# Designs tried in a protein design chat: VH-VL binders against Ubiquinone biosynthesis protein COQ4 homolog, mitochondrial (COQ4). Part 6

Target 1, 235 residues: Ubiquinone biosynthesis protein COQ4 homolog, mitochondrial (COQ4), of Homo sapiens (Human) (q9y3a0)
Amino acid sequence: SDGAGPLYSHHLPTSPLQKGLLAAGSAAMALYNPYRHDMVAVLGETTGHRTLKVLRDQMRRDPEGAQILQERPRISTSTLDLGKLQSLPEGSLGREYLRFLDVNRVSPDTRAPTRFVDDEELAYVIQRYREVHDMLHTLLGMPTNILGEIVVKWFEAVQTGLPMCILGAFFGPIRLGAQSLQVLVSELIPWAVQNGRRAPCVLNLYYERRWEQSLRALREELGITAPPMHVQGLA

## First folded at step 19 (VH-VL; from u1 with heavy chain S55T)

Design j6
Fold by OpenDDE, fold request of step 23:
Structure j6 (fold): chain C 235 residues (1-235), chain A 122 residues (1-122), chain B 112 residues (1-112)
Amino acid sequence: as target 1 above (235 residues)
Amino acid sequence: QVQLVQSGAEVKKPGASVKVSCKASGYTFTDYYMHWVRQAPGQGLEWMGYINPNTGGTKYAQNFQDRVTMTRDTSISTAYMELSRLRSDDTAVYYCAREGKTNYYWGYFDYWGQGTTVTVSS
Amino acid sequence: DIVMSQSPSSLSASVGDRVTITCKSSQSVLYSRNNKNYLAWYQQKPGKSPKLLIYWASTRESGVPDRFSGSGSGTDFTLTISSLQPEDFATYYCQQYYSWYTFGQGTKLEIK
């Protein structure tokens, strides 16, 4: 095993066998406990290589995507000017994102660093995907409850084709009550799928250059419709 | 009014380095990318690269990847372009240019510096 | 890299003439997301910096006379001066900014 050093910060070189074992183990754990975000992350990294290549290639062909791949912006507490975001008008992307973080008690720093992707650029792509996740909650108007997470996962699955998103989208509902499941299947999933298909690749948005943009205007630009009203009332 | 004011003319020897400055005023410096474009005598415009003044992120044209360094000082709203290992064919007018935006889409150069003449001669 | 091919390289015209300059990109510069062409036109006078004339292929920059117009989509673009004025004698450049940034070789417009 030619001791190739880490390709990037936090990179853990693994053999194909190790990756396979990690994929199997993480899948099992993620199915057993969907709240194991670390396992979902491992699953994404170990199974997403081909899909990440496709996403990367798509980003390279997009004016903003190419710029994002070049500059590799990060969304973290250290990179965000929270004071600036707080000063932005209500309804702006930045202000609404900040509101989302506050209301849902989510930190941008909760995203696990990429470890098991054996390509530095692809490692960034999946990292960007993770960091944009909360932005998608903001963009879609989805809470961080189970239903909201499932809806975002469906949207992501349609947008990215990542195996972990697909898995999460399909298996996420397993623990839902009958009423929630009905709403999910009848309204929320169709909405997520429709918007996911309609919207351009959301990884190609340079969000950090759009903080001042009206969230409404951005939704309109992307063809994202208002979410069904039932999302906030259902556990 | 938006203004880009560049440093004065430079005369350099082959193998030396030159650093050109571009001071921006009339707008928020960190909100707009700064590009560098050069023009050799009697030639067309050649894009060299850009800097994101907010993050310091850069993109260089392939022809300059190993010789150009773009930096900024946000405290004085100034962008810098340093070109090393100068050759005679680097003799040109160097321009800084602001990247403009329309509805959060970017790309065109809406304001230009006055240009800085760099002469490389033995 | 997208290559910009501008034509003609030079032309002579008289005051009052209609002038047309063409620019062709090696790849489409039409962005599907916003349905805009990532193409600009610049004017440069001797000893001066370039000046933006047209962006998004057809949008005239503020302060630019209405005799200047841009047209085209995808790969083929045109700058038109409807009635040439004495101050319009200059070099014109097209630029794409879809995939990084490249300029046409320029068109020198001279007085006949």
Scores: ipSAE 0.922, ipTM 0.966, lowest interface PAE 0.5, mean pLDDT 94
Fold by OpenDDE, look of step 19:
Structure j6 (fold): chain C 235 residues (1-235), chain A 122 residues (1-122), chain B 112 residues (1-112)
Amino acid sequence: as target 1 above (235 residues)
Amino acid sequence: QVQLVQSGAEVKKPGASVKVSCKASGYTFTDYYMHWVRQAPGQGLEWMGYINPNTGGTKYAQNFQDRVTMTRDTSISTAYMELSRLRSDDTAVYYCAREGKTNYYWGYFDYWGQGTTVTVSS
Amino acid sequence: DIVMSQSPSSLSASVGDRVTITCKSSQSVLYSRNNKNYLAWYQQKPGKSPKLLIYWASTRESGVPDRFSGSGSGTDFTLTISSLQPEDFATYYCQQYYSWYTFGQGTKLEIK
């Protein structure tokens, strides 16, 4: 184990064997309990290396993505000007994001720090993915219930190709009732896939520069359609 | 009206440092990136880098990465550019410029400071 | 880095003339997400700061006369002055802002 020190904050250098064990263990745990976000995070970090390179390269080729990679903006309670966001007009991205956080009782700080990625830039990419997750809920109008999470995972899977997203998208439905499953398969998954394919890479959006933008306008810009009405009723 | 007002002319010796200021007014300082561009006598425009006044994030051109430092004071809406280890070829007019936006896309420089002449002479 | 090649480096013209300046980028500056060309044109008079004329390749900045127009897409761009006025004698620069920021070498427009 070449004594290379941590590459970034919270970095835990691991051997290939250790990574393999972590991947296997986290996968098993995530399958057992999909609500263990920590295990999903570990799985993503240990299995996503190739996919993260692709995402990084895609970001480098995008004008806005390149700036994001350069500046490495973070979405956290310490970085957000909550007062500013609260002062924004109703329907703005910033205001709607705050509403989402409040309604769903989610904090931007709930995202686990990256630990097992052996590249500093790739570590940021996966961190950005995690921090943008709640923004995607806002953007897609999806709640944080099981159904909403699955829909967002399908969208993310299409957008990023991350193994953890794919696995989450496929295994998430196992715990759904028959009615929910029917709606998921017939309406929500097709919607998520269609929007995921049509929309540009959502990691290339500098959200921090768009707080004032109308959420409706942003959806229109990205080609994201309104979610099917049934998602709200099944929550 | 948007205005960028720069500090006065500087005369420096080789090896010294110079710090140029750019005071912004007429807009929210933290909402726009501030760029620095220089122009040597009789030469073209050369981009040096930018600062995000909100976060303090910076990007420097490769030619200046080891010598330039961009900072800001949000309390007085002022951006600073410091160039160290000055050489004779650093003699130029230095401009601050605001990056403009259209529909939340950015990139062009819509407002410029009046320029600051920096002369490096032995 | 995207290199901007501007031509000509200098030209002489008379008042009333149609003037064309070209700018080529080493890579496309067309952004697929918004279908905009990340190209700007600036005018600079002696002893003055550059002034924005055109952005997004063809959008005229407020206050810029109609005689100034920008065209082109991808890698090839043109600034046109339809009828040259006395106040138009200056140096013009193209700029890309697709991948960071680079300028053309400039075109000096002089009185014939």
Scores: ipSAE 0.762, ipTM 0.890, lowest interface PAE 0.9, mean pLDDT 93
Fold by OpenDDE, last read:
Structure j6 (fold): chain C 235 residues (1-235), chain A 122 residues (1-122), chain B 112 residues (1-112)
Amino acid sequence: as target 1 above (235 residues)
Amino acid sequence: QVQLVQSGAEVKKPGASVKVSCKASGYTFTDYYMHWVRQAPGQGLEWMGYINPNTGGTKYAQNFQDRVTMTRDTSISTAYMELSRLRSDDTAVYYCAREGKTNYYWGYFDYWGQGTTVTVSS
Amino acid sequence: DIVMSQSPSSLSASVGDRVTITCKSSQSVLYSRNNKNYLAWYQQKPGKSPKLLIYWASTRESGVPDRFSGSGSGTDFTLTISSLQPEDFATYYCQQYYSWYTFGQGTKLEIK
């Protein structure tokens, strides 16, 4: 370590060589066990620097993205007004997000802090990406089963171009049965790709200012269509 | 009815600080950004910055980045703007303004306070 | 930073006249996501707070008379008063809110 202090909380300065080793190791581990979210996070951080710059620059040019970069909103149990969200009408983004968390037994606090990004603003961008992941599940109507995760990764890969998303999208299907794989390739991947291309950059959405918005209205606004089938029953 | 009521006129010495308040009523205070705009005598409008009353997030104009602090008290629906190290050229009318929305898009200032005159003189 | 340039800086007109004020932005303020121009017009009378007239370049604020209209897209915008009334003598400002917030220098409309 060349004596440079951390750029942000949890920042671990690393050399290019160290990053390369971390990338290789985390990739191997993530392939071995895709449920190792920590390794997926490491892989994203160590491989995503150039892509994150592009995303950041895109956000800077977007009116809403610029505000997000300025204000640095976080999505966690401590930042969410769960009582407010619970009181929102059915079908609202906030209510559906809470439903998603409950049904899938997911907590917004499960997102790992950023560590290996050597730029404070880029570190936030990848953190925002992680914290918006569950919002994408809600937005796309995808569960947290293996098929749902793969579909979201394909969408994210198209939206962000992050190497980690691309790798996850391509290697995710390796453990699927023949029937699930057929559905994934014939219907779900094309749907994810099409919606990913059509929708604006979802990182430029200030979700916290849209809790009351109808999820249907938001999907329509973004050009997101209903999934081809119910993914919950397939895997 | 939406209303923004600002604090009274201030007279300050150079180098001092001034804190202007803006009390909002007639709407949910935390749902709208509050902006501050000033106008020197005989001059145009100058944007100073905004605060997100829900989170406390702020953005300041470059010219004020090191001297302005925007805060809020949600319990009384009041926004504050503090300007430090005052100079004679800070003499102006200071306005708070609510950022309006249309279908979850924001930006224009739909309601304004009555203005607060701040005079900086030796 | 987006710079807003108004023209003219001052204008003299008579009651009943058609008045046009132009505003040019140094960069486009058209947002592709919603196809809206992030441009507003304000009226300010002496000793009073600014009043919103037009937002999204062409939408009149509630209570604003029909004689006020906004037009334009991208970088070039116009505020038009179709028939000037005595109460319309004021200073007008354009504002972009696409990339943070910037005002034009203002146009003072005076009685001829």
Scores: ipSAE 0.921, ipTM 0.965, lowest interface PAE 0.5, mean pLDDT 94
Fold by ESMFold2, fold request of step 23:
Formats: C-alpha cells, structure tokens, sequence
Structure j6 (fold): chain C 235 residues (1-235), chain A 122 residues (1-122), chain B 112 residues (1-112)
C-alpha cells in the first residue's frame, strides 16, 4: 500500500498499480527466461497475497505449522550445520537433502530477500515456501531440470494454489520436447496431482527437527509414492 | 539418567523479579525443548512457555507474555525462567519440564524438576 | 485456546476398586497426519512434582504399572486404574499438546 513504511528488512512498499505492473513484467520475463528466479520471486510476492493468507491461516491451525510460524526457522547455509548433515546416516532426510544440493549444484542461499509482501508474517510464509521448495525436490525425488521443475510445480499448485505455481505448471510444458511432454501428461502430472492431494501441506513440516529421519519413512508417513520413472536425463 | 535440578526457594517483594534455573543432565540438552509450569498453592498446573534450547526460540503463554523471559546456557546445560513485576498471586511452585518426543512427534512432558517455591509478600 | 475439563474434581475409593477419571477438550486433539491423540496424563503426590503416566492418550510410560490405562479419542478421554493400590492416592491431571499446552484442573483421588 502507498505511504506505508517498511514492515521488515528489505521491504519495498508498493501501490496496487505498481504491484500489477511488477506482476505483469515478472511474468513476461519468467516466460522469456525461465531461469530468472528473481522474476519468479517477484511474481509470487506481487500476486499471492490472498493465497498466502490462506496458507498462513492453515499453518496456524496445524500443531507443527503454528510452531514454525512462532519460531521462524530458516534453512540457509548460516543456519545449517553442513558437517553434521554429512555425518548423518545414508537415506536420512538431511543427508539426502545435502546430496540433492551437491548433485544439482544449488545452495539454499541463492534467493533474493522478500521485498514486495506488505505483511511481515506473510513475508515469512513465502520465504519459508522458497526454502522448502528445494526440500520438496528431495521429498518427491525430482531433479532441477525443466521436466522435474514442472512436476514439482504441479504438486505445489495442488498443495498451495499460489498463482505463480499454477502459471508455471500450465505454461512450463510449452518448452518441452515431444517425448518429455507425452511422459509429463500421461504419467507425471497424474502422479504429482495424486500425491499433492494425498499428502499433508508440506509447509507444516518442521524439517529442522527431523533431519535424522529416514527419507523413506517420511515419504510413507506423508503418502508420497515413488515417481513412475527417473526423470534425470529427460528434458 | 535424566535429571532436572532447579535452584532454591526465593522470597521476593511485589514489583521485584525472580530468575529460576534448571540444570539438565543425562541427555543431550539441545535435543529437547524445555517448558516451565507453575502451580499456585492448592491449585492446578499452569503452562508458562517453552524454549528451544538449540536456537533459543521461545513461546510464552498469553498471561505471561509481557513479564516472562526464558533463556538457556548450552555450555552448562541450564535453562532459566525470569518473571518480572511480581505480584502476590505469582506465589507458586515453578517447575521445569522436558518435552518428550516419539519418532519425530513431541509435546508431552516426560521429566520434571523438583520445583522451586517463589513467595511474593509485602 | 483448547480448554480441558476433568471430572470428577475429587473421588473417594477403596484399595482394589476400579477407578475412572474423565477429561474433555473443547476441540479435537486428534492429529490427522499421524492419527494420534495429543493427550497426556500425569500423577502428582503431595509435595512432589508431577510424573508422566500416559501419552498419546493410551501409551503407558516406562515403569508405569499395567493397572493404569488410557482410552478415548478426539475430545473425550478416560484414565482407568483397574485395581487401586495404596500408592495410587494422588491428584491426576490431563494435558493436551495439540494447540500449545493446556492442563485440566485436576482430580484428587482419596482413600476411603
């Protein structure tokens, strides 16, 4: 809203018209270059206000979700003990998350700070969602290639309803080859939608209290099934 | 063996503050949340709040939000509860209690300190 | 806020009796993700700190005698002592841990 001061570090207050322009511009740029993760972030921050409120409200009603909102844990290189994660048993959530980061050459710290959300608590919710997104690749067994990202977006769209997830799920396939598109539509989307409907909201998991938990056990607890195929190497 | 040993009894005047300690032994202090619960004479149990000893994060019950501070010192496995602006109705026994967990779910209190009597009188 | 109501407030019984104590919550404490009821029972003797008896509504803590059992689901819970012993005369509290932490007001169990 116009004339409001900063509500948190990095906050950039914007008018509804400015938010509309940022949303349109970031959507166009993300379609032009899907690797502009900063534009995907701007899109999520400018279009998701009502959906973020729904997500926050459901987190408040969940035992773990309420605790997460209260304590505001962060998943970043400054909060993770990478040596401890490396020492965990093979197949644990923490070790498999670290393997995902290493194999895909990503870091939890690559995200721009949240800027355009005009509520401090909702700003935490979208920041947590961004941090959990990489954890979701670990939970679903999906790589960071284009096909893997689209599959994760379908899961997220079902779970969150965030406009950026819906748009990514729907328009992301435009850039796929014929084989990948056929596999996506016939096998991967049904799997992602089924698991997104079955699993509890993944924002309500306090991952920092369960790094030692077996990833297999966690998947079974959440009702997340094995993907119908390995998507690494497909595009 | 898990043990929680609390500091000794305190007598305070209204308006003062009190800081109760709880020293833990027999387990990894940072792996389990610590809670504080009080019991006024002849009354039931009242939850005051918790601390995550790993991060220092806290949650306080609404009635105490503006007067209580919970801290810890991980180097000596000790949790602290400080209650300020004491009133006569703060006279109670104050307990620390460890939050138990079962296969990555939590919330019940499996071990309790011996209690610290705080008396607030003019 | 989840309010916990215990009944009765006090109870007089003889050694060997079967005793039941009830606890009701103002809303369900059953968590759908793990299908567990977030309810615990504690025993407190005069001048002593509370002791955990039952957690997850029906799971007995280590070292607690078999005569203690918990039952119920959702909003209605019962602690049962099947054959009362002299050492069981105490005050009993239920506690929910689904939405923060709340205790019942207590049930004092006295000898006849």
Amino acid sequence: as target 1 above (235 residues)
Amino acid sequence: QVQLVQSGAEVKKPGASVKVSCKASGYTFTDYYMHWVRQAPGQGLEWMGYINPNTGGTKYAQNFQDRVTMTRDTSISTAYMELSRLRSDDTAVYYCAREGKTNYYWGYFDYWGQGTTVTVSS
Amino acid sequence: DIVMSQSPSSLSASVGDRVTITCKSSQSVLYSRNNKNYLAWYQQKPGKSPKLLIYWASTRESGVPDRFSGSGSGTDFTLTISSLQPEDFATYYCQQYYSWYTFGQGTKLEIK
Scores: ipSAE 0.816, ipTM 0.932, lowest interface PAE 0.8, mean pLDDT 89

